# VH-VL binders against q96il0, part 340

Target 1, 167 residues: q96il0
Amino acid sequence: APERGAERRDTAPSGVSRFCPPRKSCHDWIGPPDKYSNLRPVHFYIPENESPLEQKLRKLRQETQEWNQQFWANQNLTFSKEKEEFIHSRLKTKGLGLRTESGQKATLNAEEMADFYKEFLSKNFQKHMYYNRDWYKRNFAITFFMGKVALERIWNKLKQKQKKRSN

## First folded at step 14 (VH-VL)

Design Zb38 (framework fv_ebrasodebart)
Fold by ESMFold2-Fast, scan of step 14:
Structure Zb38 (fold): chain C 167 residues (1-167), chain A 120 residues (1-120), chain B 108 residues (1-108)
Amino acid sequence: as target 1 above (167 residues)
Amino acid sequence: QIQLVQSGAEVKKPGASVKVSCKASGYTFTEYYISWVRQAPGQGLEWMGWISAHESYTNYAQKLQGRVTMTTDTSTSTAYMELRSLRSDDTAVYYCARDQSYLPRGHDYWGQGTLVTVSS
Amino acid sequence: QAVLTQPPSVSVSPGQTASITCSGDKLGDRFAYWYQQKPGQSPVLVMYEDSERPSGIPERFSASNSGNTATLTISGTQAMDEADYYCQAHRSSTAYVVFGGGTKLTVL
């Protein structure tokens, strides 16, 4: 059998160490922003001895995250589409082309864009109100299960303490 | 108490559009999503999409992208599903079903189904 | 894309335990649901959130979901349980709500 005392280390040309990343994160991991929702997804760590209650909480948190990402992806696409349509409509009314002389997208000044933002917010007020209500209810459900998990962990600690005390 | 009642059977020509309604009663409409699920004769269930009662959350199956539109009317507690550019393979029973907006409880109540036949 | 695979048919004698499987990549990380459909009728939710039973569904219905496989178990199977059974996974960020292909349960 070869000796295991030999060192193996690799350093990148810029003076930074190259290392093998862990096979599995010991904590929840935050990913890059989603292209459409602009939200960062959380990748949940799965403990080796996850309880059924902990599993249910993790699945509920994951489902809620996906629900939230879908809402904001749709909202951002709608905002971008309506913004583009508003800009094109106003430029047409002003007798201007969709592109500047430099070939870049033509745009409106801040005062003109204020009209769009006011209209968009007004138009979407009711939808955002209901989104917030559902978001509140979803967070209440998650908080409820978080409380149950916390009580389970406290109970398990008490069981361990009592077992040690019995010796 | 809780009911989802759908509009009647439709016969359409290829290329036409169909709009199916689903009237909810016996519960708070705005606390549930409405899914649309279809079933071709002798085949399994195919999810088409779902919509929140206030239209803030809508997601469609990719296979139907660009052909389906779902809407709601909260004043009448009614959901609608419009399918455009109909083909013969769109012949199916179309179901609406509710699912809670804040908990993933599954589709606990279903409409009676609407048969849409697409024929030349 | 999530794809859920069910056996096309399962046959049991009255009083036997029926097991219907639903397989999909990492299905055990998602909630699974089960629906019963009798000919000419709308589907009926029989199990939700992996192992929860709706009011009115007999205790002989149970379910589990682990790894890549969700299982619907019907103990003491009766003639009235004869139907098509569909599994469903709750949505993910890369998939829609998806149904399995369905399993015809025959009790004879």
Scores: ipSAE 0.647, ipTM 0.851, lowest interface PAE 1.1, mean pLDDT 83
Fold by OpenDDE, second read of step 15:
Structure Zb38 (fold): chain C 167 residues (1-167), chain A 120 residues (1-120), chain B 108 residues (1-108)
Amino acid sequence: as target 1 above (167 residues)
Amino acid sequence: QIQLVQSGAEVKKPGASVKVSCKASGYTFTEYYISWVRQAPGQGLEWMGWISAHESYTNYAQKLQGRVTMTTDTSTSTAYMELRSLRSDDTAVYYCARDQSYLPRGHDYWGQGTLVTVSS
Amino acid sequence: QAVLTQPPSVSVSPGQTASITCSGDKLGDRFAYWYQQKPGQSPVLVMYEDSERPSGIPERFSASNSGNTATLTISGTQAMDEADYYCQAHRSSTAYVVFGGGTKLTVL
């Protein structure tokens, strides 16, 4: 009875960046590029006296980062899959095998691959447009909250200076 | 007024598919995500996945990978959820919910729910 | 998988304060949301972004977060507040939505 090869269910990459910043860090850390998204994750510092507004900003940044990681991880996976299918289809049409006589993986030339890239970009154009729109809106919101946090910090510093002058 | 109106109750056999619709009104459909959440009888809420308004990207719960497909029709402001290979344990009330795409607002509006019964 | 843990039930007398907790790994890094669900009805958002209250939700509803625990507080609990309450957050690694197991609030 031929052992039916267990189709490795492509388990959704548990994109938990194993990068752990040092516990005594007082700043944000940038990790190595994620293997799926190729984006560098940021580990956000949590101050001991984090204000509610600072916390909100941090959480918003974290959410936006995860959104980006997921989008690009999926996009890269789709790209890789479709690219491979395209190559295989074209090689088959040419009557070529998947391997050269030297045993190397058969590849298409740059001109042939240009057709794939054009088609892929055309197919995904709308997806990228909406991604860009959402990206700008999210970053606008983040920037707005960054401004609020900056104002809050200035105000708190002024209050502390006044209190020190009164004592 | 913002409303999400879902399709009516469905009765299906094991192995069949069901497609539930969710018509949105009262807001700009393209600016929000739609999430799907189900609730088995007497059980808690279970998130199934979300879709961007333009079907640009989706995220499905791992448990439902390969069985669920979410789509949208922007011309009618309608979201769809298809669940295939139905089992008895898929018997639940299915909800669509709006999730704000740009700010983390949670699920601020919900459909009335669609009962899907899977019985032999 | 990070699960949000809620007490299965909470009981309070009318006029008393009800507190419902939601605990989860790294919940302190995510916004918490709270939903009220009455029998035969759809869930209703009662709190968002840890402590923000939607329009139309009574002021007796409040929420807070401390570390990896979110708390929904209902001051001056009324009979109409009897319902199931669910916490919700996004999972950091997958952007999945996760719900707590739900808490049945009984007003005695």
Scores: ipSAE 0.508, ipTM 0.803, lowest interface PAE 1.1, mean pLDDT 88

Design Zb39 (framework fv_ebrasodebart)
Fold by ESMFold2-Fast, scan of step 14:
Structure Zb39 (fold): chain C 167 residues (1-167), chain A 120 residues (1-120), chain B 108 residues (1-108)
Amino acid sequence: as target 1 above (167 residues)
Amino acid sequence: QIQLVQSGAEVKKPGASVKVSCKASGYTFTEYYISWVRQAPGQGLEWMGWISAHESYTNYAQKLQGRVTMTTDTSTSTAYMELRSLRSDDTAVYYCARDQSYLPRGHDYWGQGTLVTVSS
Amino acid sequence: QAVLTQPPSVSVSPGQTASITCSGDKLGDRFAYWYQQKPGQSPVLVMYEDSERPSGIPERFSASNSGNTATLTISGTQAMDEADYYCQAWQSRTAYVVFGGGTKLTVL
């Protein structure tokens, strides 16, 4: 039977990988790179006494991570497909087969591939620009909530210090 | 005033295609995704997919993959949803709705709906 | 198929508290959203991000989301609240939005 982690990675190219943190840890985990997005998923530790604000931050971070993973998984698939089509088209134009004399897949030289990369980046310029805009806005929101959580923790420490000092 | 205005009702034969439009006004079109959600008579809401204003991010429901295409025209702030190879069970009211591209705020504004009837 | 389960109907008397549940595996790890739909009308967003209320939605509407269950609560229920209510969440594994089956709220 396939490994649960491998099966989940294979079935969810645009999603985050599923994994379990080590039992003893009280910290977030970074997992192996996702097969499709090539990004490492973060598993967020859930404290026993998680506040509503901490829960909101965790959900926002998780949802942003999944959004980011899906964008890059789709982008990587599109890049790979268009790259393969470009290579096949150019090899056909040159009258060359898809395999080398050694039986390996035929490739183009760096100069020929540079043309593809330039065209791909130019074609996807607006897509990447809007991705960056949304990515920065999402991270601004996360940073804002991180600040709110930090202030909540400072306030709670002050309350605890006052309580211990009084009684 | 924020508004999403959809094209009028359609009657189609099985195997035909339908293309519904959704014209947005009163907000910055490029800051929102447009979701398409349908509702068969007497049934619940079914998500079909969503598209960003510059078509940079598009997701379709797996059930409809290969039959649905979503597009936008930023010059007119209009989103389109085309459904091909129509079947009788595609009879539904089709809604467009907006959601923020950078924060998951939910679908806060909806079009009036477009009834698509598929019958022989 | 919806992965979010709602009761098909809930009935309350005017002035009573209505409670509509939405159940899904680990739903409490996701944001939940709630929509109100009256006959012949488009859905209206009534709650977002678990417990946030859009401008214009009365304070008698509140919501929570924990574990496997999200709950929409309408205090002092009025005849005007009679409608179908749908929960919604984002399902990352399938990369789509999912709606619950809907609950018909009747105020008698």
Scores: ipSAE 0.588, ipTM 0.810, lowest interface PAE 1.4, mean pLDDT 83

Design Zb4 (framework fv_ebrasodebart)
Fold by ESMFold2-Fast, scan of step 14:
Formats: C-alpha cells, structure tokens, sequence
Structure Zb4 (fold): chain C 167 residues (1-167), chain A 120 residues (1-120), chain B 108 residues (1-108)
C-alpha cells in the first residue's frame, strides 16, 4: 500500500540535529557533526520499494557526501596543525611561553593572526578552486539523476491516475 | 591516446625504500585521482592508497600507513609512490590506475605494472 | 565490508552462462566494480557502478548488486573470457577501495 502523510519525505528538515537514528523513519535524517570535518552527515532513507534508479541516486549522493566529509576533515586538520605551528613560532619570536598563567594555550590577537590567514588562503587557493570544480560537477551529476527520479515519479503518478480514471 | 606509463623494475634489499613513478598522458591530469594497487606473485589485487592530482586527497590503506607516501608533479603529469622499510613480502607488481575525481567511474586505465623484488 | 569474498574458481562450458559472486556485509549499499585480468596483463575494467558497461566491453557482460551480494554474469561465455575476475567496492570504513580475492574463470 502507498504511504501518505507528513512522515514520507526524502530529506530531513534543515537545521535539525539528531544524535541517533529516528525509529521507523520514512525520510532522510541529519546526524551529529563529525569531529574532524565538522559537517553533519545525512543518513539516507531506503524505501521498501526503492527503484534501481533511486538506488543509483542514493549511492551517488552517499559517495559524494563521504568524499566531501573526507576533504573537509583533511582541511580542518591541516588548518589546525598549521595554525598551532604559526602561533608557536610567533610566541617564540616574542619570547613568550606556549601556555598562559591559567594553563590554557597562549594565543595571538586578530592583527597577528591576519598574516597566518593571508598565507593559508594564498597557499590553499588552487586546492580550493579544484575542490569547487569537482563539487559543482558532482552536484550536476546528482541533479541530473534527481531529475530522472522526478520524471520516474511523475510518470508513475500519471500511470496511477490514468488507470484509476480508466476503471 | 590515454596512457599511464610506469618506471622500470626494481630490486631492493630488506629495509630499503622504493619509489615508483607513473606518467599520465592523453587526458587532463587534474580531473583524475591515481590509485596504487599491488599484486604479489600468484596473489590477488591489494589497494595501497590514492592521491588527487593537487595532493588535496591522499588516503592510504590501513596496513601501509607510516610506510607509504604518494605524491604528484602536476607540471609533468606524474604520480609517485614511495614504500619504505621493505620486507620480502612486499615483492609484487605495483600498478597505478586512474579514477575520475568527480564521478565514481572506477579504474578505467591502468599502467603496465612495475615489478619490485625484495630479496637479500 | 572489511572483506569481499569471491569463489576461488568457476568453470563453465563454451556458450553457457558464467556467474561470479562477490559477497560483503551491506555490499548492495555501495557501488561495485569488476575487473578482468589475463596472465601477464594489467587489469581491465569490465563493469562499473554496479551494472554499467564501459565502451568496448561486449554486451554479454552484465552485473547486479543487491543486499550482500554483487554478481558478474557472462552470457554465451567464450574461450577469450577465461581470466581472473576481481570485484571491487568503495568502503570508507576500513579502506577507500577494497578488492575481492579473485575468481579464476575456466572455459572448457
């Protein structure tokens, strides 16, 4: 039997954070942020009667998500490591210790960090350009398959309406 | 013509390192990742890792972490794989293979393979 | 899917259908790929994204992937199809790419 109602969706609401999978979910859901990428994963709902085309779209979206998470995890780790190295170097140049009197890590003010951000952005400019290229191409492929799935669903609805009206 | 051409055979002693090259031609190097896959004599395929052309992505097989390093030189469209602390069980044919960076099309072109023999 | 399991050997008569399986936990949730390797040669991609066939690969090659099992099917098997066949999946949990152990197809 076809399922109708508010619970049948393909995408979870934006801005919703979930720490565990919903029970008997009929839609996608969003998990907690990954500790390295700081991105919230989307866990895709698998319909009982998933078509081959819907399976392909889901696998492509999942693969793209994992690719994206891996990129940002690597970038965030690189940023954090290089930031710590920069702060250490600058504090050493100033003759300051690496820890404050309270035992927390010593930091630099915004003006001092400006040099690091400029260097980091410049160094990673080409890398981010190629990431954006691949990201757009991946989303174009996903959009194309989403279009195919939408057409399949429209065709199925049309067939159901025509058969219902013919009877 | 799309080609991946690898460096020649190597003979190494245990504890040494080896660096294999893979020169790509006939396509836009920056649109593909390069995987490294090895095959011991009479054995199956074993994935070692992969690297993007701009070194933005570099992922190594868990068992090889700490011993393998992959790099690229975009100006020569060449990928490199260095394996350190060689053991006799590292004797294998080492392949490079390309995989598209924006679609999961699989490893559609492979290098000819490089035999690395590790013996005392 | 830490491991992809293939039968080590499959035998078929010329003209018959060969079926090579690849099993792994929730393999059907990932894309599966198939490679053909003849003695002394590099692997050749014969199927990608579960069931897509690269240009130049004969129509007699087909594949499916569902549940825990991916299957490569060769209809009207010919002597030239005799080779080792490897399945491959993308598994981010243990390695980005994992290969099955390989299946030797013998055509008698």
Amino acid sequence: as target 1 above (167 residues)
Amino acid sequence: QIQLVQSGAEVKKPGASVKVSCKASGYTFTEYYISWVRQAPGQGLEWMGWISAHESYTNYAQKLQGRVTMTTDTSTSTAYMELRSLRSDDTAVYYCARDQSYLPRGHDYWGQGTLVTVSS
Amino acid sequence: QAVLTQPPSVSVSPGQTASITCSGDKLGDRFAYWYQQKPGQSPVLVMYEDSERPSGIPERFSASNSGNTATLTISGTQAMDEADYYCQAWDRSTAYVVFGGGTKLTVL
Scores: ipSAE 0.628, ipTM 0.840, lowest interface PAE 1.2, mean pLDDT 83
Fold by OpenDDE, second read of step 15:
Structure Zb4 (fold): chain C 167 residues (1-167), chain A 120 residues (1-120), chain B 108 residues (1-108)
Amino acid sequence: as target 1 above (167 residues)
Amino acid sequence: QIQLVQSGAEVKKPGASVKVSCKASGYTFTEYYISWVRQAPGQGLEWMGWISAHESYTNYAQKLQGRVTMTTDTSTSTAYMELRSLRSDDTAVYYCARDQSYLPRGHDYWGQGTLVTVSS
Amino acid sequence: QAVLTQPPSVSVSPGQTASITCSGDKLGDRFAYWYQQKPGQSPVLVMYEDSERPSGIPERFSASNSGNTATLTISGTQAMDEADYYCQAWDRSTAYVVFGGGTKLTVL
C-alpha cells in the first residue's frame, strides 16, 4: 500500500522578517519587502533611557507590525493557492492541459480571472472587514500613545530647564 | 457573557486518540484565535498551540508536532483539539482559551478544563 | 525556545506587599500577561499588556515591566490571594505562547 505522503499542512510562515539593522543604529530602520507579505518591516530603535510609556508605544507598534505582516502573509498564501486551484479546475473543465503545446503554463483569460477575483473578494469580505476594524483600533491606540509620549517628553524638557535655572 | 465550555473528562489507553471540544459563546467566534493549554498534575501551564477561527491557520508546539490537530467549526462556534498516540505523560487538564486575532496575546477567557487520563 | 523564569514560591504576611518577578529576553519587546490559578480552577487573567488590569480584578493588583523583567505586585495581600501565578508572553520567532514556570504565593 503506497504510504500516502503526509500532506505538509502549510504552516503559516512565521512572519518574522530576517532583516537585522546595524547594531550601532540610533534610528528606526526599514527593511526590504517581506517575500510573503510584501510589506516592508520596520526595526524600531530602543533608546537607552526608554520610559515606560515609550516602551509601551514601541511594543504596540512592533506587535501591530507583526500582526499586519502575519495577516498579509497568510492572505497572499491563501490567494495564491486558491488562484492556482481555480486555474487548474477551469482548465480541466475546458479539456485543456496545464501546459500549452509550446510547454508554457496554461493561463486563463482576463474575464475568467475576473470571476475568480470577484469570488475571492466575496468569500474573504468578512475577513477584510475584521482586519480593517482591528487596523483602525490598533492605529488609534498607537496614535494615542504617541501623544502621551510627546507630552511626557515636553514635560521632562520643562523640568530639566527649571532645574538648570535653579542651579 | 463570554463563555468557553469544554467537553467532559476522558479516560484513554496508551496509543489511543482523544478529541476535546470547546464551545464558544457571547462573542463573534471568527474574530478570535483559540489557544490550547494543558497542565499535568502538580505542574505548570504548557501551551500546545493556537488556531485561527477564520481560516483554520494553526501553530503547534514543537513537542506535539505530528500528534496534535486543532480544528474549528464556525457554524457551531466550536474549537476541537485532537491528540493522537497518547502516552501516560499526556495525562493532564486541557484548557481552551481565547486569544486576540492574528497574534497570540493574553488569554482573557478560559474553558473549565477537560481532564484526560491516560492509563493502561 | 525562549524561557520565562519565575521564582518557585513567594511567602508574605497578610497586609504585606507581595512581589513576583518574571524574567525573559523576550519581555523587552513583548507584552507580559499574568494569570492567577487557584487549586482546581482555571487560570484567570489578572494583568495584561505589562500593566493593564482587567475589569473585576482588585486595584491591589498591579504590574510593571523593566527591561526584560516583568513584576506582579499585590499590595495589602489577603488570604484569598493565595494561588499559583503565571507570567506569559509570546515568542517572536515561532509565534509560540510561552508561560513561566509559575510561582506559588503563600499567605502566612
Scores: ipSAE 0.583, ipTM 0.828, lowest interface PAE 0.9, mean pLDDT 89

Design Zb40 (framework fv_ebrasodebart)
Fold by ESMFold2-Fast, scan of step 14:
Structure Zb40 (fold): chain C 167 residues (1-167), chain A 120 residues (1-120), chain B 108 residues (1-108)
Amino acid sequence: as target 1 above (167 residues)
Amino acid sequence: QIQLVQSGAEVKKPGASVKVSCKASGYTFTEYYISWVRQAPGQGLEWMGWISAHESYTNYAQKLQGRVTMTTDTSTSTAYMELRSLRSDDTAVYYCARDQSYLPRGHDYWGQGTLVTVSS
Amino acid sequence: QAVLTQPPSVSVSPGQTASITCSGDKLGDRFAYWYQQKPGQSPVLVMYEDSERPSGIPERFSASNSGNTATLTISGTQAMDEADYYCQAWTSGKAYVVFGGGTKLTVL
């Protein structure tokens, strides 16, 4: 759940320190990149007087973020695994060791790696296309609920003005 | 009319594999995930995983990693769940159920269930 | 790994209010869903996104979700409501969907 209040320092599961903004925190804030997805999580602020509609929007945004992070964590893991397998396979075929004379990990040249990238992108093209479609639709839904929250806030301000005028 | 129709009951020996089908009709197949949920006799619901219609997103329950594979055939609007290396404790009714891919609304339609019995 | 805990059974007299709870760490920060299952039948979605009713579900069904506990409430309980009820939530990390252990509702 998003934190409320003044500046705080916490340690993320990855060992990275997290900070709220230096001034009183009453807004959403962005954390460090996730270890697996490499995406920065948004920590949502929870108002004291959160309406049911505002709560629904916050939960929808949180679930969409988690969906997005799971997709990219899986994609990055698959990319890293297949990249390593490709490099090791090519080095074995050439009769080369896994380490250079300097003791670093042996790597392929740019032309050889380009073949891997082309194959990986082609194989994952449809997956990425449908991810983009669903990401677009999810953002449309979030925008729609943001509009509903904005209308609710306008209505509440109008009702408050009427009460103050009547008093 | 929205329907999910599953394949018939199966009886398997330990170590065998089973593949259950779930044919969708009455809606746009590509707009929904298909979850697979099983229920052992007298027990509760256990989520196994779900798959998007175009196989762009697949997530399996940790307990079943390496034994389960979910696939789809968009030309027939059919989802499949294959469970390998069957054990006696895999005896259960297996359900498919849909949920929206871009705005999860819960599993609003379920298949009739497929009884898989694993016995020596 | 998230775990949702439900009481194994709840009993109520016809016409009275039944309450079925579902507890999980920070469950109130997630959407909760409720399913009804009668013997030999597939589950039926009765509540979604904490408190929304699907078309065709009677108005006597309502639900809430706050803190660590989601609650399904059936007002004016009828014999036809006798069934097993399961809560469900979405979670991140190791499992995306999790079900509660189920509650058998008996109408006496």
Scores: ipSAE 0.584, ipTM 0.811, lowest interface PAE 1.5, mean pLDDT 83

Design Zb41 (framework fv_ebrasodebart)
Fold by ESMFold2-Fast, scan of step 14:
Structure Zb41 (fold): chain C 167 residues (1-167), chain A 120 residues (1-120), chain B 108 residues (1-108)
Amino acid sequence: as target 1 above (167 residues)
Amino acid sequence: QIQLVQSGAEVKKPGASVKVSCKASGYTFTEYYISWVRQAPGQGLEWMGWISAYESYTNYAQKLQGRVTMTTDTSTSTAYMELRSLRSDDTAVYYCARDQSYLPRGHDYWGQGTLVTVSS
Amino acid sequence: QAVLTQPPSVSVSPGQTASITCSGDKLGDRFAYWYQQKPGQSPVLVMYEDSERPSGIPERFSASNSGNTATLTISGTQAMDEADYYCQAWDSSTAYVVFGGGTKLTVL
């Protein structure tokens, strides 16, 4: 039997990769939200005459987007899993079943859930701090390269204008 | 002077676990991820996974999911990689290497490697 | 994506230009990295972000990445450049770092 060498993502359904902009789109396009991260992917327009600097910016933006989506997909999955484990544990401690007699999923009241949210936020405080640091630095890098691209475009337009003015 | 210093060679029996350490120095530990990469004798480089500070963010290679655990101790600037249920084909030199957490700079510094031999 | 393909070996004479390719589906949409490994030693990063050179790496090393192929070029190849070379791509959509199979460069 052929063994699949393809590795699958746990955080995104395969269908997400099929949401591409129309072929003749001249601008960046925003896709539907990812099931796990709830973030909308941006599909970047590739100019006919993309410079090396523009290519670097596009790759950096794409890599940052994928990093951000992966982080939030994992974080949302972790939150959901730990929330269910917490509810299950608390119901067991109270001697209650996972389902009510009516077949509804048993729930905790807002006061009981407040304990979970407090503990989850406390437990993940350092993770969120490092995420914010990295997110800030990534956006700073993107902004810096956007500035470089803007300056390159201005310089090229000045060169073209100067050249066209010549008789 | 940036250094990643790994623990010494290990000889393990099939079914055992091994835990390799990687002590970082000369830089701010929390600004980098630590990747683990292995190399079987005469073979190429195989990525195993990477970990950020405080064990908060890890990504493992699909083939090793369930057998590998990566951790860090930020107080000692040390990363750890534990591989369980060892098989003969896990015999390899295991490397730690750093990569920036916020910029894709590549693995610019590597540990010296730890030979793990799995045999009877 | 999943697999980066390199030729297993490349041979050049001293002073000639060596070209090592790395092929993968849409590799040119990702950043490519290159590592040099000599026998018994740890890998050394020689090129990053497609075409950037780390401090300490000679100017004779250059690289490109477009379409499906990344290329490492060593001009005026020297005996000291004899090593195994590995390409690497970063695919953060799968949280994966993937290495090519490696190319043994022989300078003869």
Scores: ipSAE 0.555, ipTM 0.795, lowest interface PAE 1.6, mean pLDDT 83

Design Zb42 (framework fv_ebrasodebart)
Fold by ESMFold2-Fast, scan of step 14:
Structure Zb42 (fold): chain C 167 residues (1-167), chain A 120 residues (1-120), chain B 108 residues (1-108)
Amino acid sequence: as target 1 above (167 residues)
Amino acid sequence: QIQLVQSGAEVKKPGASVKVSCKASGYTFTEYYISWVRQAPGQGLEWMGWISAYESYTNYAQKLQGRVTMTTDTSTSTAYMELRSLRSDDTAVYYCARDQSYLPRGHDYWGQGTLVTVSS
Amino acid sequence: QAVLTQPPSVSVSPGQTASITCSGDKLGDRFAYWYQQKPGQSPVLVMYEDSERPSGIPERFSASNSGNTATLTISGTQAMDEADYYCQAWDSSRDHVVFGGGTKLTVL
């Protein structure tokens, strides 16, 4: 297949980061976790002669991945911001500075931080429920389209087999 | 019946801020994103940004970053768009529109538009 | 810089096929959407996800998207089709929505 020849010629050099996908690949690739979302991005392979249905599935999966990454990046940023605000507030209440004698950031013990974690989880309960509902709907839609693509591929193989036999 | 109803026309001086509302009805508000799109007189459509109803996800057009803020109130199914430091070239009809991002369907329902005029 | 280029105007005789193009670098890697806007009215979604038609939009509206060009095709054009047409794409990797400049369709 011309595609296999192109893939062989486009192999990534050894100097490229181990987490970077090849310039062209016959497989989906999973990258390193994003610093903000802590999710691993998937780089989707685009087959030659991609059907319109396969293209829609790929575009839907790419779109869903970006949505998911942005949600968790924003959630993690909010967590970090509120955590720092909580620590600063409690240190001020204790009459302590924001830095230790060694110049490091002052911290609270685990018992004090437990109150923050409980408050944060409680405050974000509704947001996480909405996220979970939307995430399930997105995955249901992807699964549905994956089923359609699978049926299309089966049907095409059956048609191909019949043409090969009759010819 | 699905509807997006926007607040009325505004006239502002340069340097002022405007806040446009968009009240949704006839669907589950938290299942859709709200996009804001403006159109200067005689010009085309310009995307400003969109927001999820959870307020956990917002993204703004680069040209407007720092001047625009989008928020939602799930208890009233209302989206808001605030544009600050208004300039004469911000004169436009401002639209809200919904998009079903969990299964992309484009901006299928639009508000009636809000004319914002910026003049000294 | 994602830019979608449309012809500013297209004229067609009643009953003929109108073709409105939307060009952008690797546009075929994204979903394309089409909107119809009549004077004084809000835009109306006429095509979504490249080639899907919303309920209530006549079958004579069709669309495609491949390579660098998305095309809206209106067969058997009618006077009621006179409007401005806008293409739209969404780049999920940048989370950026971009509209074409618009095409005024005139049915003579």
Scores: ipSAE 0.410, ipTM 0.690, lowest interface PAE 2.1, mean pLDDT 82

